# Miniprotein binders against q9bqp7: the designs that were tried, part 179

Target 1, 240 residues: q9bqp7
Amino acid sequence: VPQNWFPIFNPERSDKPNASDPSVPLKIPLQRNVIPSVTRVLQQTMTKQQVFLLERWKQRMILELGEDGFKEYTSNVFLQGKRFHEALESILSPQETLKERDENLLKSGYIESVQHILKDVSGVRALESAVQHETLNYIGLLDCVAEYQGKLCVIDWKTSEKPKPFIQSTFDNPLQVVAYMGAMNHDTNYSFQVQCGLIVVAYKDGSPAHPHFMDAELCSQYWTKWLLRLEEYTEKKKNQ

## First folded at step 18 (miniprotein)

Design Qb46
Fold by ESMFold2-Fast, scan of step 18:
Structure Qb46 (fold): chain B 240 residues (1-240), chain A 100 residues (1-100)
Amino acid sequence: as target 1 above (240 residues)
Amino acid sequence: SPELAEELVQSIEWLAKEVEELLRMGDLWYAAWMAKMAVDFAEDLGDPELIAKVELLLAEARIAAGDPRAREIIEKAKKIAEELGSPELIEEVEKVRKKK
């Protein structure tokens, strides 16, 4: 049990659409702050085993690709991910920038991979938007908040490459989602309640993406684990 | 080195326990994803007993999710258990096949 327990859901909020909600999805910029980000907390609290497995994976990749090849591979993974997120923001936003309509918009299997998921996504409320938990003092930048099959979700878009995936992207994904959810539910910049999560794993070859839906009960279970990681981070920071 | 191999075994065993917790939580898809990662590391190590153990966790997650691909995984684990002559591992194979 975490020493500093706090609820993930806000009893003063509803998940139903409000007439006062903006017609355009919210995009609050993430500003530099001394308050830790979700990704920093998770990175700083990896177990010895997680660190060892990540290092083992890195050594195996370097053996196969060489040091320069591994750096190029890693850079390409991040670039493809960035372009995938930019394309999704463009698709889900009612207004497109000139850059997003450019011929240079990433032409990849990732967008084909998510088509069947996108058909079930509607009611977009936030895109690439900053969240802050005012009581627990952490921040984050979430990908998307929208209805998936009628349920309001924090949606996290992930890319997967074959033959070997970038394993760092697979650790703690559910914790990242619920951390954003809890922050949004207690952030005064937002007025609605999110109770569900969705992790979408898209494939470079265009194979159908896998939707990992997290209902309210599962989110509550992961929230407890997130609180433990946040507690560990706070203690670790005091010792540094 | 023997020490590094031992640390890899311990890390894979830790990952296996994480998968068991995910199965108890009912997060079958994420359990299968993490179990597949454990299989990949066990295969890199080349320890047949450990490979069989984490393959059975992957099969358990897939059975619970209704995934028919579990049969091939169970057969791989069965062959390893029989070759090793491990009554404990053979018993685990049959338990997984039976469905929880």
Scores: ipSAE 0.716, ipTM 0.854, lowest interface PAE 0.9, mean pLDDT 84

Design Qb47
Fold by ESMFold2-Fast, scan of step 18:
Structure Qb47 (fold): chain B 240 residues (1-240), chain A 100 residues (1-100)
Amino acid sequence: as target 1 above (240 residues)
Amino acid sequence: SPELAEELVQSIEWLAKEVEELLRMGDLWYAAWMAAMAVDFAEDLGDPELIAKVELLLAEARIAAGDPRAREIIEKAKKIAEELGSPELIEEVEKVRKKK
């Protein structure tokens, strides 16, 4: 399917605030059904090389930590990521009750890492919110939509234990962001347009997080790649 | 096994091509991040020629992004190319160094 038939940006929408916009960030619940999620599409369309490298990384970790150690490690990584997202939602939410109850989550090294970026984040429009592309028929759950340095962005929060990249969640991060963006821009639950992305990599030791900003041109290039992955997924589904 | 080593080489070469595409797209930071991953796998394999190749790719991404760490990476790749006595790698090192 030609990219021009399914543009990432909706020409009928603006990134400017509308008087009818809600005062509280949107949080549309994710409905799990037969419609594929962004993460499902990406997982099911990994290349043989991506699969091999991920398996190689897992085997190296198991050799170092043992089977039980690896399970403990991956469980801890998952829990830390979940807590980081919960803390960010609390910080960016206008509800003080959440911040009061979860004060211990606000003291992690990951939260220290991201403080300098949060100073540039304002105008939060959506938090932990579901998006659906009605025409392309996929869904997702995005972390955040807010202005970063004055530009409305789909923001994706990532955790990293070291400055070097970790394979498990590193591949396809830009594709996740643009897939969410395209869906939101064509989802009737939302009235605004997003043209930029931001991937924030926070570090466990509190070292300053890296903000990876993606402008409209870069988002358009990744959108083309996302459409190819979605097409591949759809063909695999039809052919069993 | 020889088969596993060959699969790792092919996978690293695939990753290197992905990095080259990211550089063409102008996504310099993500290109550097993917190149660093390629370096990690090349070091795991222990192939000096492949290590030098992906180190140069990382250096190219760093130079394009204005990152001063590129200089040290180029020197590491140069030493490997000289130890291997590879005219092709020495030329690649010089080409990347001139892009500064």
Scores: ipSAE 0.718, ipTM 0.867, lowest interface PAE 0.9, mean pLDDT 85

Design Qb48
Fold by ESMFold2-Fast, scan of step 18:
Structure Qb48 (fold): chain B 240 residues (1-240), chain A 100 residues (1-100)
Amino acid sequence: as target 1 above (240 residues)
Amino acid sequence: SPELAEELVQSIEWLAKEVEELLRMGDLWYAAWMARMALDFAEDLGDPELIAKVELLLAEARIAAGDPRAREIIEKAKKIAEELGSPELIEEVEKVRKKK
């Protein structure tokens, strides 16, 4: 149980549009800071079992692809992920013109994979935007905040390759989403409340992406686990 | 090495417990996702008992989600349990089969 409990939802906020809400999606830049990021906290608090399984996965990949092949594979995964996020930001920005679109970015299998989910996404409020939890002192960069099937969600876009899944960030995806949610709900740069999460897993071959919806109850359960990881990080930093 | 195999078993068992927690939380899709990952590692290790146990966790997630693919995984686990002649594992197969 976390020693220093803090709620994920802000009782002073509503999920309904406010007069102060911008008509253009927010894109607050992430400033390099001494305050830890969500990804740093999660990386620094992996269990020994998570570390061992990640290492085992890496060794299997190296055995199959060779050292240079593995480096090329991971570099390609990074580049494809970056392009996928750029394409999604472009698609979801209401102010993008046809002249500003890079048509090559819009032709990937990942974009084809996610088309059916994008049809249910509307009311975009933030894209590639920084969040900071002012009380718990952590920061993050979230992908998207928008309505999915009428519910306001923190949306996290993930790429996956079959049959060889990229395992490196898979264990903690729900924790990442709720960490961003809790930060946004307590960040003065935002005025609304988010209670739901959505993890979208898009596939390289264009097969239909999976939308993993997390309701308020599930987000609250993951929030408790995130608070434990944050406390573990703080304790480790204090003792080094 | 025996030490490395033991560490892999312990890590897969840890992941299986994580899957059980996800099932209790009602995160059925993520439970199935993590169970598939655990199954991949169990198959890499080649331990039939551990493979069957993880297959049953995947089946449990699919049953709870109303996924018809649950039947296929239960039959795979049953085959392993019968080949091993494990009373404990046979009992676990029947326990999962009864979940509606």
Scores: ipSAE 0.718, ipTM 0.864, lowest interface PAE 1.0, mean pLDDT 85

Design Qb49
Fold by ESMFold2-Fast, scan of step 18:
Structure Qb49 (fold): chain B 240 residues (1-240), chain A 100 residues (1-100)
Amino acid sequence: as target 1 above (240 residues)
Amino acid sequence: SPELAEELVQSIEWLAKEVEELLRMGDLWYAAWMARMAIDFAEDLGDPELIAKVELLLAEARIAAGDPRAREIIEKAKKIAEELGSPELIEEVEKVRKKK
């Protein structure tokens, strides 16, 4: 798939709100179908080296924690991440979800970690919302679309146990962000243009989260890499 | 096993090459993040030459970002290169130092 035939940015769109835009953040449900998700494409196109390093990390953890300890560790990492995302959706939503959710979701080291980032986030346009690239035929569920320091971004929230991050979540983070961006920019359910990405790494101990801002040029470079991964996935599927 | 050790070497070398590409793209923070991961695996392997190589990549990312911590990393890589007596590593250390 040539990147010049499938640009990340849509020339028919702008990042400014128009009269037809919804006043409340969009939350389009992800519908399961035969169309591959961003996560599936990335998982199915990992290199042999990437797979080996993930397996090596897993074996190190099992040696440290035992089989049962490793299962509990990975389950806890997953649940903490899920709770963090739920808390952020509640905080950023103008709806009354905050009243209904467990107060403990709002009282974590991860939420303390991200406070200084949140003060620079405004103009939320989408939360936990499905995207589909109409011509490239892939789907995804993005975390957030909002202005960060005045720039409209696809924002991806990550958790990390400083100093030992969950290695699986470290690979391909920028590709995930630009894949969501390109899909949203070509999805008829959305009318605006996103040109920037933001990866926020929040820390369990409450240490200040790191905002990794990706400008339009960097997003375009990662888009080229994402298209190669998507092409590899498509070829593997045809050869099965 | 010898086969697993060789596969780990090859995988770390692949990761180092990925970091080099990130540096060329100008994604300095993500390059540093991935370099730290490469260092962790290189230390697990116990290969001083690979440790020095991935430390230098981290130093390059931090120099380009204006991070003063780069000095300590360069010094660590220099010590390893000197202990190994590797002309290629010694030359690479000097190249990175000059970029500062």
Scores: ipSAE 0.668, ipTM 0.827, lowest interface PAE 1.2, mean pLDDT 84

Design Qb5
Fold by ESMFold2-Fast, scan of step 18:
Structure Qb5 (fold): chain B 240 residues (1-240), chain A 100 residues (1-100)
Amino acid sequence: as target 1 above (240 residues)
Amino acid sequence: SPELKEELVQSIEWLAKEVEELLRMGDLWYAAWMARMAVDFAEDLGDPELIAKVELLLAEARIAAGDPRAREIIEKAKKIAEELGSPELIEEVEKVRKKK
């Protein structure tokens, strides 16, 4: 059990919408801060085995694609991921942004991949929004909070290329989701409760995306693991 | 390098243990996802025994999820076990095959 255990859910909050909820999805900007981000905590507490496997994967890709080919591949993966997130934010915002819509963002294979999942998404409450856990002292930027099949979820959009998946973004995905969930549930900028998570893996070729739903019990199990990673991070920082 | 090979073996064994924990937690989809990664690394290493072992973990995750593709994976592991002539591994294959 972590020494500094804290609950993931806030007993003073409800998952149901009410009249005090904003009419547009929240988008709190992420400010530069000395407080560590979820991604930094996870990156700094990777095991030796995780580090070795990622390096091995990288060397295999370089062997197959060449140094320049790997650099181009990595650059394209990040660009496509960015465009995918931008397209989803545009699709899921019912309020018109004053920004002109780029139709090319809406036509990628990744967007085709998630169409069947988007049909089950409604009641969007936050998009590309910053969260901070004031008590546990970490921050993050979550992709989306919305109802999936009637349940309020922290939704994390992931891209995967066939035949070679981008392995770096695969480790610790459930921990990332529950870390955002716990932060949002205790962040004064938000008033609602999230108890479920959803990881959506979209495919470049347009093959149907996989929705990985995490119920409250599974989220609680991953939350304990996240608290242990956060504790490890804090201990490592104290010893520097 | 013999050292790099040994470190790869240890890293794959670590990943297999992580998959076993995910199966105990009941996160079958993520267990299968991690098991597929373990299979990929084991195939890169080229160690038949380790390939069969992580293939069986993938099959177990898929059986638990009701995925019919588990049968093909079990047959692949069986072929490796038979080629290696390992009674222990053959027994593990049959144990997984009998899971419903």
Scores: ipSAE 0.726, ipTM 0.865, lowest interface PAE 0.8, mean pLDDT 85

Design Qb50
Fold by ESMFold2-Fast, scan of step 18:
Structure Qb50 (fold): chain B 240 residues (1-240), chain A 100 residues (1-100)
Amino acid sequence: as target 1 above (240 residues)
Amino acid sequence: SPELAEELVQSIEWLAKEVEELLRMGDLWYAAWMARMAVDFAKDLGDPELIAKVELLLAEARIAAGDPRAREIIEKAKKIAEELGSPELIEEVEKVRKKK
């Protein structure tokens, strides 16, 4: 899939607010179908090295925590991640006040970690919303589309524990972001243009989250890599 | 087993090449993040030369990003390079140090 035939940005779209833009962020539900998700494409096109390193990380953790301890650890990481995303969706929804939010969702160290990032987030346009690239035929569920420091971004929220970060999907985080971006820019359910990405790594102990900002040039470079992964997925599908 | 150790070496070397590409792309934070991962796996393997090489990649990424932690990493890499007596690694340490 050549990048010159399938650009990440749509020149017919603007990142500026339009009078037709909804006051409430879009939340289009993800409909299950035969179209592959971003996560499936990335999972099925991991290199032998990525697979080996993930399995090595898993075995190291099992050695340190035991099999039961590792299962509890991974379950806890997934649960904390789910709660973190639910809290962020609640916080960023303009229809809810602080008084009406579940206080238990707001108590985590991860939420404390992102406070300084949230101060720079405004103009939320989509939350937990489905995207589909109508020409390249893939779907995804993005976390958030909002302005970060005045720039419209696809924002992906990640949780991490120091010193042992959860390694699953770490290798492909920028690819996930640009895949969602390219899909949204070519999805008829959306009317705006996104040119930037932001990966926010929040920490369990409440230490300041790290914002990994991806400008338009960096997004274009990752888009080329995503197109290669998508092509590899399509070829593997034909051979299975 | 020797086969598993070789597989880990190849995977860490692959990760180091990914870091080099990230540095060329100008994705300095992600380069440092991936280099930290390479360091962690190299330490798990226990290969001092490989540890020194990926520590230097981490230092290079952090120097490029203006991160003050780079100095400590350079000193660790220097100790390993000197203990191994590797002229190539000693030269790489000095190259990275000069960038700061």
Scores: ipSAE 0.675, ipTM 0.828, lowest interface PAE 1.3, mean pLDDT 84

Design Qb51
Fold by ESMFold2-Fast, scan of step 18:
Structure Qb51 (fold): chain B 240 residues (1-240), chain A 100 residues (1-100)
Amino acid sequence: as target 1 above (240 residues)
Amino acid sequence: SPELAEELVQSIEWLAKEVEELLRMGDLWYAAWMARMAVDFAEELGDPELIAKVELLLAEARIAAGDPRAREIIEKAKKIAEELGSPELIEEVEKVRKKK
């Protein structure tokens, strides 16, 4: 149980839209500072077993692909992920600035994979936007906040290749989502309440993406786990 | 090496405990995702008992989610348990099979 519990939801906020809400999705830039990011906290508080399994997976891949092949594979995974996020931002944003890149970005198997989920996404409120928890002092950059099947969600877009999963992008995904949610709910740059999460796993071959929906109860359970990771990070920092 | 095999066993067992916690939390899809990862590592190790155990966790997650593919996984675990002649594993298979 965390020593310094803090609520994930803000009792002064609502998930309902306000007429004064901006007509375009928010995109708050991430500012350089000494406050730790969600990804930093999670990476610095991995268990020894998580570290061992990730290293074992890396060594297995290197044996299969060679060191140069593994580097190329990893670079391609990150590049495809970046392009996938750029395409989704373009699709979900009314902005015209990405039109020239749109044709190439929209032709991936990952975009085909996610089409059926996008049909259920509406009311986009934030895209590629920075969040900061003003009380707990951490920051993050979330992918998307939008309604999925009528429920306002923090949405995290993931890519996966069958049969080779990219394990590094899988550990702690639910904690990442709820960390962003808790930050947004207490960030003065935002006025609304998010209570649900959605992790969307898109596939390179275009097979239907899986929408992993996290309701408010599940998000609360993961929030407690995130608070424990944040406390562990803080303690490790004190001991250095 | 024997030392690396032991470390891998311990890490797979840790991952299995994580899956059990996810099942208690009701995160069935993520439990299944993590269980599939555990199966992959158990198959790399080549330990039939561990393979059966993590396959049963995958099956439990799928049963709880209403996924009919769970039946194939239960049958795979059953065959391993029977080949090993393990009464404990056979009992675990039956426990999972009975869950609705």
Scores: ipSAE 0.737, ipTM 0.867, lowest interface PAE 0.8, mean pLDDT 85

Design Qb52
Fold by ESMFold2-Fast, scan of step 18:
Structure Qb52 (fold): chain B 240 residues (1-240), chain A 100 residues (1-100)
Amino acid sequence: as target 1 above (240 residues)
Amino acid sequence: SPELAEELVQSIEWLAKEVEELLRMGDLWYAAWMARMAVDFAEDAGDPELIAKVELLLAEARIAAGDPRAREIIEKAKKIAEELGSPELIEEVEKVRKKK
């Protein structure tokens, strides 16, 4: 698949505010679909080196924590991430949630970590929202679309325990972001254009989160890499 | 086993090449993040030359980003290169140092 046949940006769209744009952030539900998700494509096209390093990391963790300890660790990482995303959606959404639950979530170090980033976030247009690339036939669930320092971004929130980060998502984070971006730009449920990405890494101890900003040029370069992974996935599917 | 140790070294070398590509793309923060991961694996492998190589990639990313901590990493890599007596690695240290 030539990269110029499937551009990441849609020339028919603008990132400027439109009178027809909803005032409330969009939240399109992810519905059952036979079309592959971004995460499935990336997982099914890992290189042998990525697979080996992930397995090596897993074995080191099991040696340190035991099998039950490792299961508890990975379960806790998942649960903390889920709670962090729920808290962020609550903070960025005008919708009312249970106050007692929100107060408990807001006490986490991860939320303290991300405070300075949130001050630069405005104009939220989508939260926990499903995207589909209608032509390339893949789907995803993005965290957030909002302006960061005046630039409309697909924003992906990550949690990190500094000594032992969860390795799997680290290898392909930029590809995940641009895949969501390209899908949203070509999804009829959305009318705006996103050209930038932002990966925010929040820390459990409350130390300042790191914002990794990806401009349009970087996003275009990663889009080329994502198209190669998607092509590899499609080829493997035909061989099955 | 020797075979698994060799596969680990090869996988780290692959990761180092990925970091070099990220540096050419100009994704300096992600390059540094991946280089730090490579350092962690290289330390697990116990290969001083690989450790120095991936630390130099981390330093290169930080120099390009204007991070003052790059100097400490360069000095650490220099000491390892000198202790190993590797002409190739000593040359790499000098190249990275001059990029400032």
Scores: ipSAE 0.694, ipTM 0.849, lowest interface PAE 0.9, mean pLDDT 84

Design Qb53
Fold by ESMFold2-Fast, scan of step 18:
Structure Qb53 (fold): chain B 240 residues (1-240), chain A 100 residues (1-100)
Amino acid sequence: as target 1 above (240 residues)
Amino acid sequence: SPELAEELVQSIEWLAKEVEELLRMGDLWYAAWMARMAVDFAEDMGDPELIAKVELLLAEARIAAGDPRAREIIEKAKKIAEELGSPELIEEVEKVRKKK
């Protein structure tokens, strides 16, 4: 049970759009500071078992691909993920001036994979935007906040070459989403309430992406687990 | 080394417990994804009992999600349990099979 429990949802906020909401999605830049990021907290509080399994996976990949092959593989996974995120930001942005330069990005298998999900996405409120939980003292950079099938969600885009996600991005995915959600709900730069999460796994071959929807109850369960990880991080830093 | 083999078994068992927690939370898709990862590591380890246990967790997630592929997984786990002659594992197979 976390000692410093704090609610994920903000009772002073609504998930309903209103006429005063910006017509352009928010994109608040992430500022460098001493406050830990969501990814830093999760990385620093991995169990010894998580670390062992990731190292085992790495050694298996090196055995299959060689040292240089593994480096090329991981660099390519990172680059394709970055390009996918850039393409999605372009597609979901109301800006018309970006069209000509992004033609090649819009033709990728990952973008084809996600088309049926995008049909159900509307009311985009934030893209590649910084969040900060002022009370719990952590920051993050979320991919997207938009309505998915009528429900306002923190949306996290993932790429996969195989029917299963890249192992380094599989651990703690739901915790990342709810950490961003809790921060946004208590960040003065935002005025709305998010209660749902969505992890979208897009496939390189263009096969239909998988939408993993997390309702408010599930988000609340993951929020408790995130608070425990944050508490562990704080204790580790205090004891150093 | 024997110590590294033991660490791998303990890490896979930890992952299996994480999957059980995800099933209790009702996150069936993520439970299935994590269970498939546990199966991959168990197969790499080559421990038939551990493979059967994590296969059953994958089957539980798929049954709860209405995925017909669960039946093939249950049959694989059943064969392993019978070959090992483990009454406890055979009982676990039957529990999973009876889940609607």
Scores: ipSAE 0.704, ipTM 0.854, lowest interface PAE 1.0, mean pLDDT 85

Design Qb54
Fold by ESMFold2-Fast, scan of step 18:
Structure Qb54 (fold): chain B 240 residues (1-240), chain A 100 residues (1-100)
Amino acid sequence: as target 1 above (240 residues)
Amino acid sequence: SPELAEELVQSIEWLAKEVEELLRMGDLWYAAWMARMAVDFAEDFGDPELIAKVELLLAEARIAAGDPRAREIIEKAKKIAEELGSPELIEEVEKVRKKK
């Protein structure tokens, strides 16, 4: 049990639409700060077993691709993911005019992969938006907050290449989502309550993306695990 | 080295315990995703007993999710258990099959 427990949900907030809610999705910029990010906390608190398995995966990839080939592969995965997120932000933003490059991104296999999921996404409230938990002292940049099949969700878009998934980005995905959720629910820049998560895994070949829905009970279970990781991070920092 | 082999086995066993917790939590898709990762590492190591054990976890997740692909995984694990002559693995296969 974490020593410094804090609730994921804010009892003063509702997940129902509010008349005071903005008509356009929020996009709070991420500011430079000494406060740790969700991704840094998770990276710095990996178990020795996670570290060993990740290193084993890297060595297998290096054996197949070579050192330079592996660096190029990881760089390309990062670039493709970034472009996928930019295309989704453009698609889901009613006020954004598409740039010429965005039109080319919209034709990728990853975008084809998510079409059936996008049809079930509505009521977008935040896109590429910064969150901060002022009490627990962490920050993050979430991808999207929108209704999926009528449920308000923190949505995290992931890319995957079949059959060889990029393992570096698959550990702790549920913890990342709930960390953003808890921060948003207690961030004064937002007025609504999010209780559900959605991890969408899009495929390069255009095959249908997998929607991984996390209900409120599951999010609460992952929140406890996130608090333990945050506590471990804080303890490690005391030793620096 | 023998030490690296031991560390790999221990890490795969740790991952298997994480999958068991995910199954208990009811996160069936993520449990199956992590179980597939465990299978990939176990196959890389090459220990048939370890492969069968982590494949049974994948099968459990698929059964709980109503995924018919679990049948093929159970049959593969059964074949390995029978070839190894392991009563404990044969019993584990039977337990997973009953969960359907």
Scores: ipSAE 0.699, ipTM 0.848, lowest interface PAE 0.8, mean pLDDT 85

